# Ledger of designs, part 4: VHH binders against Glutamate 5-kinase (proB)

Target 1, 356 residues: Glutamate 5-kinase (proB), of Aquifex aeolicus (o67209)
Amino acid sequence: MRIVFKIGSNLLETDEGDIDLSFLSKLAEGIKKLHSFGDKVLIVSSGAVLSGAKKLGIKEKPKDLTLKQALASVGQSYLMHLYDTIFSNYGLKVGQVLLTKDVFSKEKEERFKNAKSTLEKLLELGVVPVINENDAVAVEELVFGDNDFLAVYVSFMVNADLLVIFSSAGGLKDDKDRIIPVVEDIEKVFKYVRGTGTSFGTGGMRSKLEATRLATTLNIPVIITSKEENILDLRNLKTKGTLFKPSKRKLRNALKVIATLEEPKGIIVVDRGAQEALKAGKSLLPAGVVSVQGNFKRGDVVSIQNEEGLIIGKGKVNFSSEEIEKIKGLKTSEVRKLLNTTKDEVIHRDNMVIFL

## First folded at step 6 (VHH)

Design s13 (from e2c with G105S; framework vhh_7sr4_2)
Fold by ESMFold2-Fast, scan of step 6:
Structure s13 (fold): chain B 356 residues (1-356), chain A 119 residues (1-119)
Amino acid sequence: as target 1 above (356 residues)
Amino acid sequence: EVKLVESGGGLVQPGGSLRLSCAASGFTFSDYEMGWYRQTPGKQRDLVADITSGGDTKYGDSVKGRFTISRDNTKNTVYLQMNSLKPEDTAVYYCAAETYSRWESYDYWGQGTQVTVSS
């Protein structure tokens, strides 16, 4: 089986603020055992900026983009040295792969194919790829976001059988602060994050659940667990943390491409009734559209957002943003007359992915 | 799980005072830099005040001399004392926890608490 391990910068630190070498050793030992069963492992690791700051003795979080890029450069080298040294103790070979977000774009399909071929070859050679975002050349502000989504994209690229996300929480906790062992419908458990974590934004567990929802929609199971996990148990989907089961609906490859490689050109906000209809497998009708954001054309992919600001899906539109502004809230017969078209759905169910 | 819960917001008359509190859980509070940010509709979040684990403070220019940030590591709580409130202080106030370990992606944010300064 193919397993992707996602390690955040916060998980690379001990409570004392040092790099957690004992965790990396435990992970290496576990991977060595997984390899003995013929399993293949990839690691998506954050920690470059953190590692660079520690190497240079910088205590304050950098706000300057250039300093962040410089720290990422120093830290990526240092972090890879730590992976290489520790993993070598277990007879494992590692290889660095730095990816930018545009590798996961349908417009740059050859870059996706080349990255995929490189990862496949590394796995064939018995190497553990250690993947990170290419922070050193990022041109936008390094403000928000996490490698949780990079881990999902990598899992999709290599057809992973399991994505494991390490978290200090050790899994998803319920209202009584207890680890939920199995989640079959991820949408039902987002309430636990709203009540206890950030109600919006990309911090902590919310980011991990949003990434997990994408992975399970792509038919990849996800385990969110602690550093105390028994790595070998994970190959049997056994965990001390939370197992998120893959979606019951086997997704066609065309829809997986929409979910991952298609950059959304805008946002369509839908009402509660439309959200329930979409969850039930129905197409998006104009009557269910509350608002439209961005400029896009017929055939573009857009994000579908509920009134609470949660992205609940993506799909290929039958109408431009201008056309949707004119038809939102209207009945099917009014739409056909106004736009002189045979299409009446904003997004057809066959061209839509709903995150379950 | 990490959570930040703001309290103490509300309606107050110009010239009045409010004390915001942010109760933190799910992390080692004393290791985190804590901050208060505010946001009005259609604008980006602006720094109001921050306080390091060591107690050093920094303030936004618009609130210097009127607001005071403090922390109590025994109670895992950060506070914002707001004095001489003005109508332009009306905003949603957010608590944030930032660490060295958050450098690569995101800070933890609370859900926000509304402060309205009007008669």
Scores: ipSAE 0.000, ipTM 0.242, lowest interface PAE 12.3, mean pLDDT 82

Design s14 (from e2c with G105D; framework vhh_7sr4_2)
Fold by ESMFold2-Fast, scan of step 6:
Structure s14 (fold): chain B 356 residues (1-356), chain A 119 residues (1-119)
Amino acid sequence: as target 1 above (356 residues)
Amino acid sequence: EVKLVESGGGLVQPGGSLRLSCAASGFTFSDYEMGWYRQTPGKQRDLVADITSGGDTKYGDSVKGRFTISRDNTKNTVYLQMNSLKPEDTAVYYCAAETYSRWEDYDYWGQGTQVTVSS
């Protein structure tokens, strides 16, 4: 099986402020054992800025973007040295792969294909790729943020069987601070992050749940767990944290591409009735459209947003932004007359991904 | 020219059997995962079964144990054997060819074949 491990910067630091060498050793030991079963492993690791600050004796992270990028450069070198040294103690070889967000773009297919080929070759050679954002050359608009989404994109790129996200929280907790062991319907647990008043958006947990929603929509199971996890149990989807089951709806490859590699050219805001219809597997009709943002043409991919500002899906439009502005709120018979078309849907159900 | 041609659909009584076939042409069949999907009016297409080039299979929960997917790479054909048919299996069945080498909406679909399970 292919497993992607996502490690955040806070997981690489002990409570005493040192790099957690014991966790890296535990991870290496576990990966060595996974390799003995024929499994393939990739790591998506944050921690470069933290590692750089420690290397240079800087006690507080600068707010300046250029200084953060400089620290990431210093720290990436130091962090990879630690991975290499510790993993070599277990006979493992590591390889550094630095990616920017533009690699995951349909418009730059050749970059995605080249990155995919590189990762496949590293796995074939028995190497553990250690992947991070290329912070030294990244612009602010192309930053992956907490790397949770980078881990999902990498998981999609290599057809991962499992994505494991390490978190200091150790999993998704309910309103009584207890780990939820299995999540089959991710929508029912969003309330523990953003529907519980002051519990809305736990920072890192919000990011992890949004990334998890994308991964499960792509039919990849996700485990969110702590550093205390038994790495070998993960191959059997057994965890001390939370297992998020993949969506029961199997997406065809074209829809996975829409979900991941297609950059939306605009936004269509839908009403509550349309949102419920989309969740039930129906097409988006003009009557359900509240507003249109951006400039796009027939066949472009757009984001679907509810009236609360939440992105709930993506799809390929049958009409341009100008056409949708004219037909929004209209019945299908009125649309056909106005646009001289036999098309009824703004987005057909077969060309749409709804996030779970 | 890429073409997927389904055959074998029709009317059958509950408890009966049907065998669907899908003949593929115009692409390298062995590079593609093949699948059967079904669609009822007003709903999106659901996966019935898929099969990799090497023969590994996956089934939808509602058909597991009753349907069997198979392929013949020498004949560029994928099959769906449907046993113990129920009225709930009534749908248009689509043959699909899918690959991770396609970045656009270039997944190949057949025209569909109607399966009706009724007394």
Scores: ipSAE 0.000, ipTM 0.311, lowest interface PAE 15.6, mean pLDDT 82

Design s16 (from e2c with Y100F; framework vhh_7sr4_2)
Fold by ESMFold2-Fast, scan of step 6:
Structure s16 (fold): chain B 356 residues (1-356), chain A 119 residues (1-119)
Amino acid sequence: as target 1 above (356 residues)
Amino acid sequence: EVKLVESGGGLVQPGGSLRLSCAASGFTFSDYEMGWYRQTPGKQRDLVADITSGGDTKYGDSVKGRFTISRDNTKNTVYLQMNSLKPEDTAVYYCAAETFSRWEGYDYWGQGTQVTVSS
């Protein structure tokens, strides 16, 4: 079994503002037990900027991007020293892997293959890779925006059997503040974060749910839990937090590539009727298109967004942005008449990934 | 999905004014510090102005007294009023959403809007 653990910077910090060394020790002890069963573990860890700020005695969150990158450089070294020191007490060896977002681009396929080969070799050597964004050279607009997504991309790269995301909330909570133990349809639970305008934690949990939806679409189960979790129980998909079951639809590799490695060149906004049709496995028709954003040509990959602004899928278009603007809202018979074409679908179901 | 859309940029003559707007969606706007940054070719992005959810503001030294940042939490929008524009203000202006939680989450950036001050 391959397990990816995602640790956010908030989770690495104690209430007193120090790095949570006891949590790292608990994690190491749990990983040692997982290794005894033949399991392989990778860690996606935030916390470089936090670690650097503490090392240099900086108490205010940096607002200058260059200072933030400098802190990440200092902090990444310090953070890896902590991982190495703590994990060595349990006989574990760690290896640092710093990735930029462009590694997960179709256009830079060789970088993806090289990163994958490196991770596979580290696992073969019995090493626990500790993966983070290469903050020293990353420009904020080109980064993952959230290491929750980096954890999903890493999970995809190594064919993980389970992604575990640690959260201070301890899992997804319902409207009565109780942990939801199992989620089979993630779309039904987005309401618990989308409808609450007064919760400080709403933004953080939304990002975790969006990353979780991508992972379950890629057929990877996800557990969102607290740092009080029993690490060994996770290998049996047992948790004190929330288990998100993988999608029942097995995706072919070409669609997984669309979901992960293809950068969308535009956005198509669809109405409620089209959204329900897409969830039911149907193609996107012109009648269901509300608006088009961006400039793209036939064969490009675009994001599919609902009227609430939520990305619900990605797919390869049969028409350019200019063509879709002309045919949007029209019935199939009207489209054929206007464009003198037999192609009816904006996006065919076989070239489309819908996030369930 | 976090999305920031800037508008209001353009070409103006020295001494002119522009008002930039940034419409935000996909997150709880009131939980985030909002800011404006600018970037000239070959230079790092520098802070123009920022505003906390509570309304506290901070400005870069070169724009103090000329620019004003404000926010409307009911419209999920942050604004930058730019007065007495100088050629040195020519840059791409970026809207940013930054979490006020210590070290929590990532900062989000818009696509940028070009401001050119030239006769």
Scores: ipSAE 0.000, ipTM 0.213, lowest interface PAE 13.8, mean pLDDT 82

Design s17 (from e2c with Y100W; framework vhh_7sr4_2)
Fold by ESMFold2-Fast, scan of step 6:
Order: sequence, then structure tokens, then C-alpha cells
Structure s17 (fold): chain B 356 residues (1-356), chain A 119 residues (1-119)
Amino acid sequence: as target 1 above (356 residues)
Amino acid sequence: EVKLVESGGGLVQPGGSLRLSCAASGFTFSDYEMGWYRQTPGKQRDLVADITSGGDTKYGDSVKGRFTISRDNTKNTVYLQMNSLKPEDTAVYYCAAETWSRWEGYDYWGQGTQVTVSS
């Protein structure tokens, strides 16, 4: 079994503001036990900026991107030293892998294949890869950028059997502050992060749910849990937190590429009726299109958004943005006459990924 | 109970203006840096603007000179004035509050408000 663990900066810090060496030791002990069953583990770790700030005695959050990048550089070295030292106590070997966003682009497919080959070789050597964003050179890195999506992309790259996201919240909580043990339909639980929350739940949890939705769409189960988790139980999909079951619809590789590696060129906003039809596995028809944003050509990949502004899917369009603007809201017969075409679908279901 | 409630989004024609508001409650507003982020198709959230408790501001390169962030610490509200809107500004806009302390509340996010710039 292949398991990817995602560790956020908040999980690497103790209540006293120090790096949580005890958690790293617990994780290492658990991974050693997983290895004894033939399982393979990868770690996607944040914490470089935090580790750098700690090493340099900086107590204020960096406001400047350049300072943040400098702290990440110092901190990445320190963080990897901690992983290496602690994991070696359990006989584990670690290897650093720093990835940029362009690795996960169809335009740069060779970079994706090279990164994948490197990770596969590290796993063959019995090494635990510790993966992070290459913060020192990331021009578009955000102050609140989230490695939850990097963990999903890595899970896709290595064909992971399970993605585990650690969270201070310990799982997804309902409106009565109770951990939801199993989620089969992620659409039904997004409501728990919309109106209210805590500092440990509200900001980070929406990002974790959006990343989880992508992972389950890619047929990868996700567990969101706390540092108190029993690591060995995770191999049996047993958790103190929340298990998100993978989508029952198995995706073809071409659709997984659309979901992950294709950069969308625009947005198509759909109405509620179209959203329900898409969820039921139907194609997108012009009648269901509310608005078109961006400039794109026939064959480009676009994001599909509902009227509430949530991205619900991605797909390859049969018509340009200009053509869709002319045919939106029209019936099939009117579309065929206007565009002199036999195609009547804006996006065919076979060229579409729905995240619901 | 922490709440960030955005308002003011909508449909506007290119060259138009919108003013977004974010009403905050459930935390000590003046201890937090406030920001606006936007999410475009299939991408991570991008910083639009942020503002410190003392009023120091930072803007994303694409909006500098067109957007203005401000805050009212007596009303616990942060605003984003958007002028000279372009189709490229179409996104869901999110209000955020953050602090350096990971254990005393690092990040709070609003639900988001849709801004659509098209005819």
C-alpha cells in the first residue's frame, strides 16, 4: 500500500511555539511499522518558513515575499536535518524533493515524468521522500498558499492508495462540534465550513476539503485526522478523524490528466439544473450555461463553476468562448443552425471531470 | 464563534466599480491582519490586497492602482474598493484574517463572494 502524509506548518509547532519533535518521532515509529507490512510512505511537509523564522529568532510573520522566501531557504535545510535525525532513530532514510508548480503542467510533461521517476526510485531504495514546494524560487507563491493541493498532486503522481492530511481540528466537525467519522458524498459536508468556524477549522478546513474533493475524484481515499492518531490503524482505513471515501466512478487516465495537469483557460458558469445533470453524469448543454469568462478556443480545458462561485468540475470544450456566448441558453436545434454544426454539447461527459 | 461575512459582489461591465465589505466577529479584530484573496479557474487563491492593524497595505501587481483596501477597526470591517474592472478580475473573492500565532488562531476565511466582469 502507498500512503502520502501531508503535514502543515501548524502541525509542526507545539503550544510553546517550538518544532514538535515528539510528533515527528511518533510519525517515524508508525512509518517503520507500516514498512514492516510492505507499505511505502511519502511525506508532503510544509514548515520551511516557520523553521527558518525559529532558527533566526524571528517572531513576527513575514509580510514580504522575499523575506518569506529567504526564511524558507534557511528553514528547509533545518527542517530536513530534523527529519533525517529523528527518522534515523527508527532506521528510516529520508530524501528531500523540492517541486515547483510547473511540474504538474501538461505543457511541461517531461518534468512530471522525471519527478515521478525520481519518487519511484526513492521508494524502490526504501527511502521516505519528504516533499515540499521549492519556496526559494516560487514567484507566484502566496502568503496563505496551501500544500494540501501539492499532496493531492503527489498522491496522483505515485498512484497512492491513501492520502492522510493532519489537521489541528482532528477531522471534519459538524455543527455540534462532533467529528464526522465517514463521508461518502463530500458535496453534503461543505456546508460545515461556510458560515462559522474556529481559527483551527475555518481557514485551513475549506482548503483541505477542496483538496480532498480532488483526491476522491481521482479515486484516492483521504483521511483528515489529528497528531494523536494511531498511524498503524490508517493502513486499514481506521481513524479517530474523518475518512472520505473515493468516488465510486472510476476515472480514465485522460480525465485524471484534465483534473490535474491541464491549466484551465476560462470559466463556464452553470445553473442549478445543469449542475444536477452534470452530477448525474450528463453532458453540458448550452441551455445550462449562465455565463462565460475568459478567452478560449475549441478543445481548450475550462473550469465549470456554479452560481455560488464554487468550482465543480473541469472539461474540454467543443466551442470557443465567443461561440458559447452566442449559444448559451439556446436549444439544440437552434445551436446547430447558428453554428452550422452537428455538435450540440458545450462539453461532452467523456471529456469532463465533476468534483461533486 | 468566528465569522467573516462578505458582501458587495455581483455582475458588472468592464470599466465598472464594485465595493466589497467583510464584517468580522468573534475575535479581537485589531490583533489580525486582514486580506482579500481571489480564486480563478482551477488555481490556488491569489493575494489581492492585505492591510495591517495600523493601516499599512500591500497589493498584487495586477490590481495595484485600481483596487484600494481599507479597514474600520471600530466597526470590525475590511473593505475592497475595485475600480476599472477587467474581465480578468472575474473570480470568487475571499476575506481572510491571519496572525503569526499558529496556536492562537492562524487563519480565518470567509465564504467568498462572486465578482463577474462581463457584458
Scores: ipSAE 0.000, ipTM 0.210, lowest interface PAE 13.9, mean pLDDT 82

Design s18 (from e2c with W103F; framework vhh_7sr4_2)
Fold by ESMFold2-Fast, scan of step 6:
Structure s18 (fold): chain B 356 residues (1-356), chain A 119 residues (1-119)
Amino acid sequence: as target 1 above (356 residues)
Amino acid sequence: EVKLVESGGGLVQPGGSLRLSCAASGFTFSDYEMGWYRQTPGKQRDLVADITSGGDTKYGDSVKGRFTISRDNTKNTVYLQMNSLKPEDTAVYYCAAETYSRFEGYDYWGQGTQVTVSS
C-alpha cells in the first residue's frame, strides 16, 4: 500500500514552541512497522520557515517574503537533518524532494514526469521521500501555502492508496464537538467548518477539507487525525480521527488532469439549480450561469463556483468569457442564433470534474 | 491516425459471459494506460477498469470480482473479460487510451460497443 503523510508546521511544534521530536520518533517507528508489511511511505512536510526561525532565534512570524525565503533555506536543511537523524534510529533512509507548483502543470509535463520518476525510484530503493515546497525560489503566486494541496498532488502523482493529514483538531468535529468517524459525502460536512469569507486563507480546517475533497474526487481516501494516532492502524483505514471515503465514481485520466494539472483561466459562477444539475451529472447550460470572471478562450479550463463562493468543480469551456457574458441566462435557441453555433453547453459533462 | 477498434459486444443472457477486445494503432501502446468505460443515457462515462503498461489494474466497485482487464503489449490489444453479467451492466462500453503526460489532458476513445444483458 502507498501512504502519503502530510505534516503541517503547527504539528511539528510543541505547546512550548520547540520542534516535536517525540512526534517524529513516533512517526518513524510507525513507518518502520508499515515497511515490514511491504507498504511504501512518502511525507509532505511543512515547517522549513518555522525551523529556520527557531535556529536563528527569531520569535516573531516573518511577513517579508525575502525573509521567509531566507528562513526556509536555513530551516529546510535543519528540518531534513532532524528527519534523517531520527529516522536513522529506526533503520529508515530519507530523501529530500523540493517541488514548486509548476511541476504540477500540463504545460511543464516533463517536470511532472521527472518528479514522478524520481519519487518512484526513491520508493523502489526503500527510501522515504520527504517532500516540501521549494520555498527559497518560489514566487508568491506559485506557493502551495500550508502544503495541503501539495500533499494531494503528490498523492495523485504516486497513485497513493491513502492520504493522511495530521491536525491539532484530531479530525472533523460536529456541532457537539465530537469527532465524525466516517464521511461519505464531504459536501454535507463543510457546514461544520468554522470561519467563512470571500477570501480563503491557507491552512486550517477549511483548507484541509478543500484538499480532502480534491483527493476523494481523485479516488484517494483521506484520514484527518491527531499526533496521538496509532500509525499502524492507518494501513487498515482505522483511525481515531475522520475517514473520508473516496468518490464511488471512478474518474478517467483526462478529468484527473483537469482537476490537478490544469490551471484555471477564469471562474464561472452558477446558481443553485445549475449546481444540483451538475451534481446529477448534467452539463452546464447558459441559463445556469450567474457571472463570469477572468479572460479565457474556447477550450480553456475554468473553475466552477457556487453563489456562496465555494469552488465546486472545473471544466473545459465551449465558449470564450466574452461569449458566455453574452449568453448567460439565455435559452438554447437564443444562444445558437447569437453565437452562430451548434453547441448548447457552456461546459459538457464529459469535460467537467465536479467535487462531491 | 490513432484508432481503437473494439469487438466482442452484443446481446447476452443474465449470468452469462462476454469478452471485449480493443485493438490499438497509431501510437506507442506501451506508453498508455488502457481502460474500459461505460455510459448509460443521461450520465457521464464511468470507469469500468483500467490497466497500466506494467499490468497494475483498477476496477469500478460494481464490477470487482466479476470483470477482469488484461493487456498484450506485443499485440497492442486490451481485453475485458465480463463474467456473471447482470441487466444493470447494459451500457455502451468504450475503450480508452489515457495519459496525463502525452496529450495535454486528452484521451483517445473508441467508437463504443453496445453490451445488452437480457433474454
Scores: ipSAE 0.000, ipTM 0.232, lowest interface PAE 18.4, mean pLDDT 81

Design s19 (from e2c with E104D G105A; framework vhh_7sr4_2)
Fold by ESMFold2-Fast, scan of step 6:
Formats: sequence, C-alpha cells, structure tokens
Structure s19 (fold): chain B 356 residues (1-356), chain A 119 residues (1-119)
Amino acid sequence: as target 1 above (356 residues)
Amino acid sequence: EVKLVESGGGLVQPGGSLRLSCAASGFTFSDYEMGWYRQTPGKQRDLVADITSGGDTKYGDSVKGRFTISRDNTKNTVYLQMNSLKPEDTAVYYCAAETYSRWDAYDYWGQGTQVTVSS
C-alpha cells in the first residue's frame, strides 16, 4: 500500500523547543518495517521555518514574512540534512521534492504529470520522497499554509491508500476532550472545531478537517494521530487517534479534477434544504440558492457554500452569475422562458462534487 | 500555566454597548494572534473578530462596523468594543490565543463570558 505522512512544524518540536529527533527516528524505524511488507511511503513535511530558526539561534517566533521566508530557505536545507542523517541509520534513502501550488492547476496539467512521474520514479528506486512547499517563492496565507492541503494533493497525485496527519491533539476530540475513534460523516464533527468557514492560523484542527474532508471525498482514508502512534498499526487502519473513513461513493476522474485542479470563479450560497438535497445526490435547483458571489459564466466551476460559511462542494454551473441572480426562487417554467433554455438546474449532479 | 480571563459581559438593552476584556498570562502575549469567538447553545463557535501580533484585524460579517477589536501588549490584554448591540448578539463570548504561522501553533481558550441583549 502507499502511505503519505504529513508532519506539521508543531510536531517536529519537543516541549523544550528542540527539534524532535526521537520522533524522526521512530518514524524511520516504522517506515523501514512498512518497506519490509512492500509498502511505499511519502512524507509531506513542514518545519523549514522552525529548523532555520534553530540553525541560526533565533529564539523568538518571527513576525515578519520576509524573515519567515529567509528562515525557511536556511531551514529547508537543515531539515533535509536531519531527514537524511536519521533515515540513513535505518537504511532508508530520502529525496527532496519542492512543489508550488501551480503544480495542482488544470492550466498547468503538464507540471502535474511531471511531478507525478518524478514521485513515481523515486518510489520505484526505493526512495522516501520528502515533500514541502517551495517557501522561498510562496506566501503561506495564499497557498498551502501548514501543508495539510499539500498532503491531500500529493496523496491524490500518487493514488495513496492512506493519508496520516500527525497532530499535537492526537486526533479529533469531542466536547468532553475525548478522542473520537472513527468518523464516517465528517460534516457531523465540524462542530468540534472553532468556527464555520472562518478558520484562522495556518495549521489548526479546522485546516486538518477541511483537508481530511477533501481526501475522503477523493476516496482516500485519513488518520489524524499523535507522535505516540504505532506506525505499523496504521497499515491495518488501526490507530490511537481518529480514523476518517473514505466516501463510499466512488468519484469519477472528471469530478476529482473539479475537486482538486479547478480553481472556483465564484461562490453560490445554498439554504439548509438544498444542502440536504445535495448530500442526497440531487442537483442544485434555483429555489435552493440564497446568494451568488463573484463573476462567472456558464460552464465555470464554482464553490458551493452553506449559510454557516462552510464550503460543501464544487461544480460546473449551467448559468452565469447574472442569470442565477435572476432565477433564484423561480419555478421551472419561468426559468426556461426567462433564460431561453431547456436546463432548470443551476448545477447538475453529474457535474458536481459534494464534500461529505 | 496559561490563563485567559474574560470580563465585561452582562445584560444590555438593544442598541446598547459593552466592552469585553481578556487578560492573558503564562505565554509571550505579543507573539500570539488574539481573537473573540461566540457560541449559542447547540451551535459551533463563530469567529467574531481577531487581531494579529502586528495589529491587523478581521471581523465576522454580522459584526463589521459595530464591533472593534484591539490589544495592549504592555498589559497582555485584548478587548472587544461592542456597539449597537442586537438580540442576535446574545451568546457566550470566548477569548482565544493562537499562533498564526507554522510555528508553535498552540491554542488557548478562556472560560467564556455571557452577553445577553434583551429588553
């Protein structure tokens, strides 16, 4: 099986503020065991800024974006040296791969294919790829942040069987601070994180749940767990943390492209009744539309958002933003007359992906 | 030990004003993003406002123009000035501290303070 491990910057640091070499050693030992079963492993690692600060003796958290980018440059080199040194103790070989968000756009499909080919070749050579965002040219707030979404995109690219996200929380906790062992419907557990569509910070539990929702929609199971995890147990989908089961609905490749590679050109806000209908596999009708944001034309991909501000899906529209504003709340006969069309759905179910 | 202690909540009439304060201790306050969240029984917490270590602010759509968040790094305190209060603003308000980066990324919450807007 293919397993992607996502390691956030917080997980690379001990309580004393040093880089957690024991955790990296434990991970390497576990990966060596996975390799003995014929499994293939990729790592998506944050921690460049932290590693750079440690190398340069900077004690205080950087507040300036330029300083963070400079620290990431220094730290990426140092972090890869640590991966190489520790993993070599277990007979493992690592290879650095730096990606930008541009790799995951439909406009640049050739870059996606080239990155995929590189990762496939590294795996064929028995190498563990260590993947990070190219921080020297990236703005964290506008692209991957703490790499939760980069880990999902990489998992999609290599057809991963499992995505493992390490978290200091050790899993998703309920209102009584208890780890939820299994999640089948991720929408029911969003209430255990702060806000709805108003998340802050670059790598909190909200970010991890939003990334997990995308992964499970793409039919990839996700485990969110702690450093104390038994790496080998993950092979059997057993965890001390939280297992998020993949969607039972197999997604067609065209819809996976909409979910990952298509940038939305606007937002359609839907009411509660429409949200339930969409979850049940129905098309989006004008009556379910509350508001339209942005400027888009027929055939463009848009995000579907609920009234609480949560993005619940994406799809190709049958009508422009101006047309949808005119037809929301109207009867089918009125829509067809007004827009001179045989279509009455805002988005047809076959051109829509819903995040469960 | 990290502590966030909220004060200033209470009962006010529609159109009134309240100022919430959150006194922080046990961490380097100036390094943290501070925020105010609110929660109605049976619902998830919603972002009201946040303020970065550098002073940049963001507000939830329902409170823009009515609420103002500010901070005093010398007193380790974050404030929420609430004007033109509406019955819909009735909720428990929580103070939160979070890192805004791929750095420590620790989250701290206060105990909450009740705000009730009714006649």
Scores: ipSAE 0.000, ipTM 0.129, lowest interface PAE 18.1, mean pLDDT 81

Design s20 (from e2c with S101P; framework vhh_7sr4_2)
Fold by ESMFold2-Fast, scan of step 6:
Structure s20 (fold): chain B 356 residues (1-356), chain A 119 residues (1-119)
Amino acid sequence: as target 1 above (356 residues)
Amino acid sequence: EVKLVESGGGLVQPGGSLRLSCAASGFTFSDYEMGWYRQTPGKQRDLVADITSGGDTKYGDSVKGRFTISRDNTKNTVYLQMNSLKPEDTAVYYCAAETYPRWEGYDYWGQGTQVTVSS
C-alpha cells in the first residue's frame, strides 16, 4: 500500500523549542517496517522556516515575508540534512521534491505528469520522497501554511491508499475533549471546530478537516493522529486518533480532476432547496440559482456555494455567466427557447463533485 | 507587497444593513484563511467571522444569524454582510489574512473601516 505522512512545523518542534529528532527516528523505524511489507511511503513536511531559524540562532518568530523566505531557504537544506542523516541510520534513502501550486493545474498538465513520474521513479528505487512547497522562489504559491492541501494533492497524484496527518491534538475531539475514533460523515463533525462561544477553533484543525474532506471525496481514507501513534498499525487502518472513512461514492477520474486540478472561474450561489437536491445527487437547475459571481463561459468549472458562504461543490457549467444571469429563476421551457438549446441544467450531475 | 483594503463602512441606524468588502493583493488569496475582526475603543480585537480557503465559516456568538462572511477567489475579495445591526456592533472592522501552521504562518491586517450604528 502507499501511505502519505503529513508533518506540520508544530509537530517537528519539541516543547523546549528544539527539532524533534526522536519523532523523526520513530517515523524512520516505522517506515523501515512498512517497507518490509512492500509498502511505499511519501512524506509531506513543513518545518523549513523553523529549521532555518534554529540553524541561524534566530529566537524570535519572523514577522516579515522576506525574512521567512530567507529562513525557508536555509531551513530546507538543514531539514533535508536531518531527514537524510536520521533515515540513513535505518537504511532508508530520502529524496527532496519541491513543488509549487502550479504543478496541480489542468492548464499545466505537463508539470503534473513530470512531478508524478519523478515520484513514481523514486518509489521504484526504494527512496522515500520528502516533499515541501518551493516557497523560497514561488512565494505566491502554496506559501507556508497550506501543506495540508499539498498532502491531499500529492496523495491524489500517487494514488495513495492512506493519508496520515500528524496533529498535536492527536485526533478530532468532541465537545467533551474525547477523541472521535471513526468519522463516516465529515460534514457532521465540522461543528467541533466552528466554535462553542468559549473559543474559536484553530485554523489548523479546520484546515485539516477541509483537506480531509477533499481526500475522502477522492476516495482516500485519512487518519489524524499524534506522534505517539504505532506506525505499523496504520497498515490496518487502526489508530489511536481519528479515522475518516473514504466516501462510498466512487468518483471517476474526470470528476477527481474537477475536484483537484481545475481552477474555478467563478461562483454560483444556490438556495437551500438546490443544496439538498445536489447532495441527493441531482443536477443544478436554473430555478435553484440565487446569484452568479465572476465571468466564465460554457464548459468552464465553477465553485458551488450555499447562501451561508460555504463551498459545497464544483462543476462544469452548460451555460456562460451571462446566460445563467438571464435564465436564473426561469422554467425549463423558457430556458430552452431563450438559449436555443436542449440543455436545461446549469450543471449536469455527471459533471459535478459535491463535497461530503 | 501584501495589501488588504477594507470598504463599505459607515453610519447606519439600528436594524439597518451594511456590506463590508476587503480587497486583497500581493499573495495567493485562495490559499489563505480570511477573517473579519472588530475593535471597540480601549479593548482588544475580537473575531467576528472567518472563512477557510475551501469556504467553511465560523462566527462569533454575538453575530450568528445576523452576519454572513463570504469570499470571491476570482476577485480576491472577502465580504461581510451585516444585517439587523445593533448599537453594540459599533466598532472598527479589520480584515485579516491568516495562515497555519503557526510558526510558518503570518498575519496580514487591513487598516480598518469604521462602522457606527446610532440613531
Scores: ipSAE 0.000, ipTM 0.144, lowest interface PAE 18.8, mean pLDDT 81

Design s25 (from e2c with T28R; framework vhh_7sr4_2)
Fold by ESMFold2-Fast, scan of step 6:
Structure s25 (fold): chain B 356 residues (1-356), chain A 119 residues (1-119)
Amino acid sequence: as target 1 above (356 residues)
Amino acid sequence: EVKLVESGGGLVQPGGSLRLSCAASGFRFSDYEMGWYRQTPGKQRDLVADITSGGDTKYGDSVKGRFTISRDNTKNTVYLQMNSLKPEDTAVYYCAAETYSRWEGYDYWGQGTQVTVSS
């Protein structure tokens, strides 16, 4: 099986503020055992800024973006040295792979193909790839938390069987501070984060749940767990933390590409009734469209947002932005007459991904 | 050249059975997820069944318990066994190949095979 481990900066730091070498040793030992079963492992690791600060003797957390980027540059080299040294003690070989966000863009298809080919070759050679974000590490950490989404994109790229996200929280906790062992419907558990998080947080559990929702929508199971986990148990989807089961709705590969690689050319805002219909697996009809933003053509991919401004899906449109502006709010019969077409859906269910 | 060729469609009476086959060539069949979809005139294509490279199956709600999807990786063929056929099963059935590993995101489709359930 193929397993992707996502390690955040907070997981790499001890209570004393040093790099957690014991955790890296535990991970290496576990990976060696997974390899003995024929499993393949990739690591998506944050921690470059932390590692750079340690190497340069900087004790205060950097406040400005420029300093963070400088520390990430110094720290990425140091962090890879630590991975190499520790993993070598277990007979493992590591390889550094630095990816930019544009690798996961449909417009940069050759970059996606080249990165995928490189990862496949490294796995074939028995190497453990250690992946981090290249040019946007500091920016990504400020916006979406600690590389959680990069781990999902990598999991998609290599067709992973399991994504494991390490967290100091050790899993998703309910309102009584108890670990929820299994989540079948991720939308039902977002309430536990909304009540305890901040809207302007840099990630934490909210970021991990949003990334997990994307992964399970892509039919990849996710485990969120602590450093105390038994690495071997993970291959059997057993965990001390939380197992998020993949969506029961099977997505064909074209929809997975829409969810991950397609950059939206515009936004369609839908009303509450349309949102419920979309969640029930129905197509988007003109009557449910509130507004259209951006300029796009028939066949382009757009984001679907609710009236609260939350992205709830993505899909390939049957009509241009100009055409949708003319037909929004109209009944099916009016649309067919106005556009002289047999198509009446703005987005057909088969060309649409709704994030569950 | 990727090619999917469906066969086994035809006319059958309600309660009858049909077995559809889809022969694949031009790609590494064992790496692809395979599926059957159907389309009725005036409606869009609906998922009937799919099967992963590892053999895990999923079915549309209307066919659960009546249809069975299977694959033979040595023959590069996917099958759909249809039992207890009903008039509402009348449609053109399409074979599709979907890959988790393809960077392009294109699906491959067969030409379709007509299934008609009528007395």
Scores: ipSAE 0.000, ipTM 0.106, lowest interface PAE 21.0, mean pLDDT 81

